# VH-VL binders against Active breakpoint cluster region-related protein (ABR): the designs that were tried, part 10

Target 1, 199 residues: Active breakpoint cluster region-related protein (ABR), of Bos taurus (Bovine) (a6qns3r647to845)
Amino acid sequence: VKISVVTKRERSKVPYIVRQCVEEVEKRGIEEVGIYRISGVATDIQALKAVFDANNKDILLMLSDMDINAIAGTLKLYFRELPEPLLTDRLYPAFMEGIALSDPAAKENCMMHLLRSLPDPNLITFLFLLEHLKRVAEKEPVNKMSLHNLATVFGPTLLRPSEVESKAHLTSAADIWSHDVMAQVQVLLYYLQHPPISF

## First folded at step 21 (VH-VL)

Design g5 (from e5 with heavy chain S56T)
Fold by OpenDDE, look of step 22:
Structure g5 (fold): chain C 199 residues (1-199), chain A 122 residues (1-122), chain B 107 residues (1-107)
Amino acid sequence: as target 1 above (199 residues)
Amino acid sequence: EVQLVQSGGGLVKPGGSLRLSCAASGFTFSSYYMNWVRQAPGKGLEWVSYISYRGTYTDYADSVKGRFTISRDNAKNSLYLQMNSLRAEDTAVYYCARELTPSGYYEAFDIWGQGTMVTVSS
Amino acid sequence: DIQMTQSPSSVSASIGDRVTITCRASQSISSYLNWYQQKPGKAPKLLIYAASSLQSGVPSRFSGSGSGTYFTLTISSLQAEDFAVYFCQQYYSTPYTFGGGTKVDIK
């Protein structure tokens, strides 16, 4: 289900699953070594995801007892399973071009324009996530998760080509695919390293 | 200085219409979700509506849904509330309010307009 | 809709007193709760957001606590300027709903 549909259904600006996972990570997982990098138990992640999908009233109780890596994994899984990536597949080519700009001023203008071009539900959710990831990175001395590490984890999840483009890339040389992954990481890293400015 | 300055309102008959305005200054208006909150005389606060950054998404309290329309003009740093089919129970001071963070990390109202009185009476 | 119930509706206190206001939600709202202060003829003022975070510029004598369905606003030592009406507000989901308010007046 598209993020705009979920937020409308839930009558929330940011999906409940995103808000609750983030809150729980910040509550008891932000200092965990390798948070978001270390994989949780797949069955736990699927169970938690299913509870969110069912809008079960026992979500909070389940969260309180769930392994923090499973909660982190659930957040990642949510974004991966979106029918459209958070940064939209429509803007994917533009993000790839923008991040490749050599002139800093041109890059800034382009990346800010693209940020402003996101649908409002996507934008606020993205900004919400960025704020969280920055907070996680602030604990790097303890959790060993740098902005770059977090960008590596979330970049390819949040920014993806369309299914058609994806299939095309899979048939392409491994080097091209690798380049795209690197660019995806760099896009997220860019936004993580630059403070939220006016848009 | 960050501020919201309201205008509009006044006395209107039941079934009538009014348009409220809220002018923002001192901050990047387009970076914030905006809200309307009202308060009937001697009563508590009631949330009325919110509007997203570019106005593409809105939500309303059931009490005003279908009658009120929230909108914004980011080029003019202005928030609006079009009120149609007004009822006596719509009589209240109306406030425009900014949400605390651009990121939506905290959904609190940190900046408020001075309020404008709307009176619906025959 | 989520109903917010404040208690007490009014409290009389003296300067220097500890004042506690409670807010109960009809369902769990996690930490998605704000507190506001409103003086006569004025717009509300944000005091606490996210249940326990103190808004910038707000005196440290104000504090918020709680999660789930039960929340409290505490004024550790009431000052003359603190006589006002206080409201809680949930932002778990729309429609956002406010408590009925608590009037803090002078004893």
Scores: ipSAE 0.920, ipTM 0.956, lowest interface PAE 0.5, mean pLDDT 95
Fold by OpenDDE, fold request of step 23:
Structure g5 (fold): chain C 199 residues (1-199), chain A 122 residues (1-122), chain B 107 residues (1-107)
Amino acid sequence: as target 1 above (199 residues)
Amino acid sequence: EVQLVQSGGGLVKPGGSLRLSCAASGFTFSSYYMNWVRQAPGKGLEWVSYISYRGTYTDYADSVKGRFTISRDNAKNSLYLQMNSLRAEDTAVYYCARELTPSGYYEAFDIWGQGTMVTVSS
Amino acid sequence: DIQMTQSPSSVSASIGDRVTITCRASQSISSYLNWYQQKPGKAPKLLIYAASSLQSGVPSRFSGSGSGTYFTLTISSLQAEDFAVYFCQQYYSTPYTFGGGTKVDIK
């Protein structure tokens, strides 16, 4: 289900699953070594995701007892399973072009424009996530997760081509695919390093 | 200086209409979700509505749904509340309010307008 | 909708007193709670956000605590300018709902 539909249904500006996972990570996982990099138990992640999907009243109780890496994994899984990537597949080519700009001023203008081009529900969710990831990175001395590490983890998940384009990329050279992944990481890293305080 | 300045309001008969305005200054208006909150005389606070950055997403309290419309003009740094089919129970001071964080990380109202009195009476 | 029950409705206190106001939610709202101060004829003023974070410019004598369904606002040492009405507000989901308010007046 699209972000806009979920938030409308839940009457929350940011999806509950995102808000709750982030809150738990910040409560008890933000200083965990390799948070978001270390994989949780697949069965736990699936179980937690299923509970969120079912809008079970016991979600909070389940979260309190769940392994933090499973919670972190659930957050990643949520974004990965979105029918439309958080940064939208429509804007994917533009993000790839924008991040490749050599002129810093041009890049800034382009990236800011693209940020403003996101649907409001996507934008606020993205900004919410950015704020969280920045907080995680602030604990780098302990959790060993830099902005770059976090960008590596989330970049390809948040910014993805459409299924049609994805299939096209599969037929392309491995080198091209690698460059695309690098660009996806760089896009997220850019926004992490350049906080969009105004847009 | 960051501020919200309200205008509009006044006395109207039941079934009438009013439009409230809220002018923002001192900050990037388009980067914030905006809200309306009202307070009946001698009563507590009641959330009325919010609007997203570009106005594409709105929500309303059940008490005003279908009658009130929140909108914004980012070019004019202005927030509006169109109130139709007004009822006596809509009598209140209406406040426009900015949410604390552009990111939605904290959904608190940190900047408020001065308030506008709306009186619905026969 | 989430109901917010605030208590007491009023409290009489003296300068220097410790004042505690409670807010209870009808369901768990995690830490998604704000506290406001309102003086007569004025708009509310944000004091605490996210249950325990002090808003910039607010005196340190104000503090918030709690999570889930139970929250408290504490004024460690009441000052003359603190006589006002206080409101809690949840932002777990819309409609956003406020507590009924607590009037802090002079004893």
Scores: ipSAE 0.931, ipTM 0.965, lowest interface PAE 0.5, mean pLDDT 95
Fold by OpenDDE, look of step 21:
Structure g5 (fold): chain C 199 residues (1-199), chain A 122 residues (1-122), chain B 107 residues (1-107)
Amino acid sequence: as target 1 above (199 residues)
Amino acid sequence: EVQLVQSGGGLVKPGGSLRLSCAASGFTFSSYYMNWVRQAPGKGLEWVSYISYRGTYTDYADSVKGRFTISRDNAKNSLYLQMNSLRAEDTAVYYCARELTPSGYYEAFDIWGQGTMVTVSS
Amino acid sequence: DIQMTQSPSSVSASIGDRVTITCRASQSISSYLNWYQQKPGKAPKLLIYAASSLQSGVPSRFSGSGSGTYFTLTISSLQAEDFAVYFCQQYYSTPYTFGGGTKVDIK
């Protein structure tokens, strides 16, 4: 289900699953070594995701007892399973072009424009996530998660080509595909390293 | 200085219409979700509506849904509330309010307008 | 909709007193709760957000605590300027809802 549909249904600006997972990570996981990098138990992640999908009242109880890496994994899984990536597949080519710009001013203008081009529910959720990831990175001395590490984890998840484009890339040279992955990481890293710009 | 200045309101008969305005200054208006909150005389606060950054998404309290329309003009740094089919129970001071953070991390109202009185009476 | 029950509705206190206001939610709202102060003829003022975070410029004598369904606002030592009406507000989901308010007046 698209993020815009979920937020309307839940009457929440940011999806509950995102808000609740982030809240738990900040409460008891923000200083966990390798948070978001270390994989949780797959069965726990799937179980938690299923509870969120069902809008089960037991979500809070389940969260309180769940391994923090499973919660972190659930957040990542949510974004991966979105029918449309958070940064949209429509804007994927533009993000790839923007991040490749050599002129700093041109890059800034382009990246800011692309940010403004996101649907409002996507934009606010993205900004919400960025704020959280920055907070996680502030604890790098303890959790060993730099902005680059977090960008590596989330970049390809939040910014993905359409299924058609993805298949096209898979058939292309391995080096080209690798380049795209690196660009995805760089896009997220860019937004993590730059303060929120007025839009 | 960050501020919201309201205008409009007044006395109207039941079934009538009014348009409230809220002018923002001192901050990047388009970077914030905006809200309307009202308060009946001697009563508590009631959330009325919110509008997203560019106005593409809105939500309303059930009490005003279908009658009120929230809108914004970012070029004019202005928030609006079109109130149609007004009822006696809509009588209140109406406040425009800014949400605390652009990111939506905290959905608190940190900046308020001075309020505008709307009286619906026959 | 989420109902917010605020208590007491009014409290008389003296300068220097410790004042505690309670807010209960009809369901768990995690930490998605704000506190406001309102003086007569004025717009509300944000005091606390996210249940326990002090808004910039607000005196440290104000504090918020709680999570889930039970929340408290505490004024550690009441000052003359603190006589006002206080409201809690949840932002777990729309419609956003406020408590009924607590009037803090002078004894």
Scores: ipSAE 0.914, ipTM 0.953, lowest interface PAE 0.5, mean pLDDT 95
Fold by ESMFold2, fold request of step 23:
Structure g5 (fold): chain C 199 residues (1-199), chain A 122 residues (1-122), chain B 107 residues (1-107)
Amino acid sequence: as target 1 above (199 residues)
Amino acid sequence: EVQLVQSGGGLVKPGGSLRLSCAASGFTFSSYYMNWVRQAPGKGLEWVSYISYRGTYTDYADSVKGRFTISRDNAKNSLYLQMNSLRAEDTAVYYCARELTPSGYYEAFDIWGQGTMVTVSS
Amino acid sequence: DIQMTQSPSSVSASIGDRVTITCRASQSISSYLNWYQQKPGKAPKLLIYAASSLQSGVPSRFSGSGSGTYFTLTISSLQAEDFAVYFCQQYYSTPYTFGGGTKVDIK
């Protein structure tokens, strides 16, 4: 289900699954070595997601007792399974072109304009996640998660080519595909390193 | 200096209309969800409405839904509340308020306007 | 709607007293609770957000605690400028709702 539908239905600016998984990671996972990189148990992840999808009132109790890597995995799964990536299919080409700009001032202007082009529920959810990931990276000496590590985990999850763009590259060289993945990582890394101040 | 300056209050009869304005300065207005909160004389606080960054998403308290419309003009750094079909129970000081974080990480009201009195009376 | 019940409705206290204000939610709201101070004729002022985080510029004599359905605001040693009305507010979901207020007054 689309983020805009979920947030309207929940009367919450950011989906509860995102808010509550982030809150739990901040409570007891911020110092977990490899948080977001280490996989949780797949059946726990699917169970937790099913409870969120059902809007079950027991979710808070389940969160408090669940393995933190399963909670982190649930957050990643939520974004991966969205019908459209958080940063949208429409803006994917523009993000890929923007991150490739060599002039720092042109890149900054372009990347901030792209944020303003996101639907508001997508934008606030992205900024929410970005603030969380920045806080995770601030604890790198303990949790071993650098900005680059987090961008590697979340970049391709939040930015994906559409089916049309994927088909256009079916016969392309492996180097083109490799550069697309690296660019997806670089987009998220850019915002982690240059947190938006104005948009 | 970060501030919100309000205007547009007054006395109206039941069924009348008013438009409240809130002018922002000292911060990037377009980067924040904005809110209206009201307080009846001698009473507590009641949230009225919010509006998203570009104004494409809004929400309202049930007591005002269908009668009040929140809007914003980011080019003018201004927030508005159009109040139609006013009732005696709408009598209150109306505040505009900014949320603490642009990201919605904490949804607290850190900057408030000075308040505008709206009186609905025969 | 999530109802916020605040107690006491008023308290008379002297400078130096410890004052505790309680806020109860009609359902769990995690830690999504704020505290405000309001003086006569003025807009509310944010004191504490996320149940326990102190807003910039607010003295450390103010503290908040709690999660779920039960929350407290504590003023460890009341000062003259602390005589005001205090409100809690949940941000778990809209409509955002406020407690009824607690007036802290001079004994």
Scores: ipSAE 0.809, ipTM 0.915, lowest interface PAE 1.0, mean pLDDT 90

Design g5 (from e5 with heavy chain S56T)
Fold by OpenDDE, fold request of step 23:
Structure g5 (fold): chain C 199 residues (1-199), chain A 122 residues (1-122), chain B 107 residues (1-107)
Amino acid sequence: as target 1 above (199 residues)
Amino acid sequence: EVQLVQSGGGLVKPGGSLRLSCAASGFTFSSYYMNWVRQAPGKGLEWVSYISYRGTYTDYADSVKGRFTISRDNAKNSLYLQMNSLRAEDTAVYYCARELTPSGYYEAFDIWGQGTMVTVSS
Amino acid sequence: DIQMTQSPSSVSASIGDRVTITCRASQSISSYLNWYQQKPGKAPKLLIYAASSLQSGVPSRFSGSGSGTYFTLTISSLQAEDFAVYFCQQYYSTPYTFGGGTKVDIK
């Protein structure tokens, strides 16, 4: 289900699953070594995701006893399973072009324009996530998660081509795929390093 | 200086219409979700509506759904509340309010307009 | 809708007193709670956001605590300018709802 549909249904500007996972990570996981890098138990992640999908009242009970890496994994899984990536498939080519611009001013203008081109529910969710990831990175001395590390974890998840385009890329050389992944990481890293305080 | 300046309001008969305006200055208006909150005389606060960055998404309290319309003009740094089919129970001071964070990380109202009195009476 | 029950509705206190106001939610709202101060004829003023974060410019004598369904606003040492009405507000989901308010009067 698209972000816009979920938020409308939940009557929340940011999806509950995103808000609750982030809150729990910040509460007891932000200083965990390798947070968002270390994989949680798959069965736990799936169970937690299922509870969110069912909008079950038991969510809070599950969260309190759930391994923090499973919670972190659930957040990542949510974005991966979105029918449309958070940064939209429509804007994917433009993001790739924008991040490749050599002129800093041109890049800034382009990246800010693209940010403003996101649907409002996507934009606020993205900004919400960015702020969280920055907070996580502030604890790098303890959790060992830099902005780059976090960008590596989330970049390809948040920014990806359409399913059709993705299948087309499977036929491309491994090197091309690697370059695309690098660009995806760089896009997220850009926004992490250049806070969009106004748009 | 960051501020919200309101205008409009006044006295209207039941079934009538009013449009409230809220002019923003001192900040990037388009970067913030905006809200309307009202307060009946001698009563508490009641959330009325919110509008997203570009106005594509809105939400309303059940008490005003179908009657009130929140809108914005980012080029004019202005927020509006169109109130139709007004009722006596809509009598209140109406406030426009900015949310604290552009990111939605904290959905608190940090900047308020001065308020506009709306009186619905026969 | 989430109901916010604020108590007491009014409290009389003296300058220097410790004042505590409570807010209960009908369901868990995590830490998604704000506190406001309102003086007569004025718009509300944000005091605390996210249950315990002090808004910039607000005196440190104000503090917020709590999570889930139970929250408190504390004024450690009441000052003359603190006589006002205080409101809690949840932003867990729309419609956003406020507590009924607590009037702090001079004893």
Scores: ipSAE 0.931, ipTM 0.965, lowest interface PAE 0.5, mean pLDDT 95
Fold by ESMFold2, look of step 21:
Structure g5 (fold): chain C 199 residues (1-199), chain A 122 residues (1-122), chain B 107 residues (1-107)
Amino acid sequence: as target 1 above (199 residues)
Amino acid sequence: EVQLVQSGGGLVKPGGSLRLSCAASGFTFSSYYMNWVRQAPGKGLEWVSYISYRGTYTDYADSVKGRFTISRDNAKNSLYLQMNSLRAEDTAVYYCARELTPSGYYEAFDIWGQGTMVTVSS
Amino acid sequence: DIQMTQSPSSVSASIGDRVTITCRASQSISSYLNWYQQKPGKAPKLLIYAASSLQSGVPSRFSGSGSGTYFTLTISSLQAEDFAVYFCQQYYSTPYTFGGGTKVDIK
């Protein structure tokens, strides 16, 4: 279901699955080597996601006992399985064009305008995740996760071509696909390096 | 300096209307969800409403839903509360409040207006 | 709605005493709890956010702890300026709800 439906249903500005997984990683996973890069056990990830989907009151118990890489994997799976990517299908071409701008002032203006164009539930959820990922990267000496590593993990997850664009891409050269993935990573990296203070 | 300066308020009869204003300065107003919180004389605190960055999403306490409307004008750095169909139980000091983080990472109220009194009586 | 129950409703203590205020939630709210101080005629002031994080400019004699349904605010050595009413507030979901308050009087 869409972010805006989830947040209205839950009466929470950010989906609980995002809030709770992030909180647990903050508590137990900040020093985990390769957090978000290392995959958790797939059956654990699916089980935890099912508990969240059912809004089961046992969520907190399951979180406390779950391997932290499975919790990180659950967060990644949530964003991957959204019916529309967090940064939306509509804005995908604009993000791809904006990150390619050469002039730093033009790029900043464009990238901030794109944030302001997101629906507010998407925007606050994205900013929430950015804040978390920045805090993870602050502990890179221990967890070995740089801003670039985190952007590599989350860029393609949050910013994806639509089903229509995916079909069109199948008829294109492979290097166009490779450039899209690089740009997806660069979009997230840009916001991690230039945290939006005002928008 | 980060400030919220409130205006409006006063005495109204039951069934009447008032519009409260809250002017922000010293921070990027449009980057924050904003809230109204009220306190009846001698009583505790009651959350009233919040409004999202661009004002496209709002939520209300059940006690005011349908009667109060939160709004904002980001060009004027101003937050508003339109209060219609006022009742005696709406008598309170009304505070506007900013959330601690623009990202919603912590949803605490770190900056409060000075409060405005609304009295509803015949 | 999530009910927040605060105890005690009032406490009388001497300067230098340790004061502990408790807040219980009607359901688990994880660590999504704030503490505020309010002096007569003034707006509330944020003391603690996320159950245990001390707000900038708040004296270190204030501390918070807890998660789930049970939370405490502790003033380790009460000072004269700590006369006030204290409120907890959950931010797990809207409507955000406050505890009923604890009035701290200097004995």
Scores: ipSAE 0.807, ipTM 0.911, lowest interface PAE 1.0, mean pLDDT 91
Fold by ESMFold2, fold request of step 23:
Structure g5 (fold): chain C 199 residues (1-199), chain A 122 residues (1-122), chain B 107 residues (1-107)
Amino acid sequence: as target 1 above (199 residues)
Amino acid sequence: EVQLVQSGGGLVKPGGSLRLSCAASGFTFSSYYMNWVRQAPGKGLEWVSYISYRGTYTDYADSVKGRFTISRDNAKNSLYLQMNSLRAEDTAVYYCARELTPSGYYEAFDIWGQGTMVTVSS
Amino acid sequence: DIQMTQSPSSVSASIGDRVTITCRASQSISSYLNWYQQKPGKAPKLLIYAASSLQSGVPSRFSGSGSGTYFTLTISSLQAEDFAVYFCQQYYSTPYTFGGGTKVDIK
């Protein structure tokens, strides 16, 4: 279910699953070595996702007791399972072109314009996640997660070609990985390294 | 100086309409979700509505839904509240308010307009 | 809707007193609670966000605590400028709701 539907149904600005997982990581995961890189137990992740999907009132208790890597994994799974990536199918080619621009001023103008082109629920959710990931990277000396590490984890998760585009490519997974993944990582890294974003 | 300057209040008969305005300055208006909050005389605060960055997503308190419309014009750095089918219980000071963080990381109201009085009376 | 019950409705206090105001939510709201101060004829002013985070420019004599359904605002040593009405507000979900207010008055 796409983000705009979820937030309308929940009467939220950012999906509760995103907000609540981020809050728990902020509380007790900031100093966890390899947070977001280390996989949580798959059955715990699925259980937590199911509780969020059911809008169960016990979610806050479950979060407080669950392994933090499972909570981080639930957040990643949520974004991977979106019917459309957070940064959208429509804008994917533009992000790929924008990050390739050589002139810094042209790149800045393009990359900020692309954010302004997102639907508002997507945009606020992305900015929310960026703020969190910057805080995680601030604690790199303890948690060992640099901005580059976080961009590697989240870039392909938030920005990817549509199933139609991927299939039409008909190229080996290695070719797609070498070009698109590097660009996806660079897009997220660009925003992670950016001063607080303003439109 | 970061500020919100309001206008458009007044006395209106029941069933009437009124439009409130809120002009922003000193910050990037289009980067923020914006809110209306009201306070009946001698009473507490009641959230009325919010509007997203470009105005495409809104939410309302049940007491005003269907009668009030929040809108914004980012080119004019202005927020609006169109109030239709006004009732006596809509009598209040109306405040526009900015969210603390553009990202929604903390959803607190850090900048408020000065308030405008709306009186709905026969 | 999440009801916020604030107590006491008023308190009379002297300069230098410790004042504690409580706010209860009808369901868990985690830490999604703000505190505001309002002086007569003025707009509210944000004091505390996320239950315990002090807003920039707010004196350190103000502190917030709590999680779940029970929250407190404490003024450790009341000053002349602190005589006002105080409101809690939840932002866990819309409609965002406020407590009924606590008037802190001169004894």
Scores: ipSAE 0.763, ipTM 0.891, lowest interface PAE 1.2, mean pLDDT 90
Fold by ESMFold2, look of step 22:
Structure g5 (fold): chain C 199 residues (1-199), chain A 122 residues (1-122), chain B 107 residues (1-107)
Amino acid sequence: as target 1 above (199 residues)
Amino acid sequence: EVQLVQSGGGLVKPGGSLRLSCAASGFTFSSYYMNWVRQAPGKGLEWVSYISYRGTYTDYADSVKGRFTISRDNAKNSLYLQMNSLRAEDTAVYYCARELTPSGYYEAFDIWGQGTMVTVSS
Amino acid sequence: DIQMTQSPSSVSASIGDRVTITCRASQSISSYLNWYQQKPGKAPKLLIYAASSLQSGVPSRFSGSGSGTYFTLTISSLQAEDFAVYFCQQYYSTPYTFGGGTKVDIK
């Protein structure tokens, strides 16, 4: 279900699954070594995702007792399973072209314009996630998660080719660090290193 | 200086209309969701509405939905509340308010306008 | 809608006293709660956000605590300028709702 539908249904600017997973990681996962990199138990992740999807009243109790790597995994799974990636199918080619620009002024103008082009629910959710990821990276001496590590985890999930583009990508699946994947990582890394303060 | 300056209040008969304005300065207005909050004389605070960055998404308290319309003009750094079909219970001081963070990471109201009185009376 | 119940409705206290104001939510709101101060004829002023985070420029005698359904605002040593009405507000979901307010009067 699209983010704009979820946020309208939930009467929340950012989907509850994003808000709640982030809050729990902030509370008890910020010093976890390898947070977002370490896999949680897959059945726990699927169970928590299903409870969020059903909008169950007891979600907060389950959240408080769940392994933190499962909560981090649930957040990643949510973005991975969106029918359209957070940064949208429409803007995917523009992000890929923009990050390849060599002139720093042209790149900055392009990347800022792309943010302004996102639907408002997508934009606020992306900015929400960026703020969280920066706070995680500030604790790198303890949790071992750099901006680059976080961009590697989230880049391909938030910015990915459409279903048509995905078929072409799957035929070359052996190239884990293909130009496209590297560019997807670089887009997220760019915004982590150049946080948007106005748009 | 970051501030919100309001105008447009007054006395209106039931069934009438008013448009409230809120002019922003000292910050990048287009980077913030904006809100209206009201306070009836001698009473507590009631949230009225919010509007997204570009104005494409809005939400309203049930008591005003269908009668009030929030809007913004980012080129003029201005927030508006169009109030139609006014009732006596809409009598209040109306405040515009900015959220603490542009990212919605915290949804507290850190900057408030000075308030505009709306009186609905026959 | 999430109801916020604030208590007490009013308190009279002496300068230097410790004052505690409570809010209860009709359902869990995690830590999504703010505290505001409002002086007569003025707009509200943000004191505490996210249940316990002190807003910049707010004196350290103000503190917030709580999560879930029960929250407190504490003024550790009441000053004359703390005469005001205090409101809690949840932001878990819209409509955002406020407590009924607590009037703090200096004895």
Scores: ipSAE 0.766, ipTM 0.891, lowest interface PAE 1.2, mean pLDDT 90

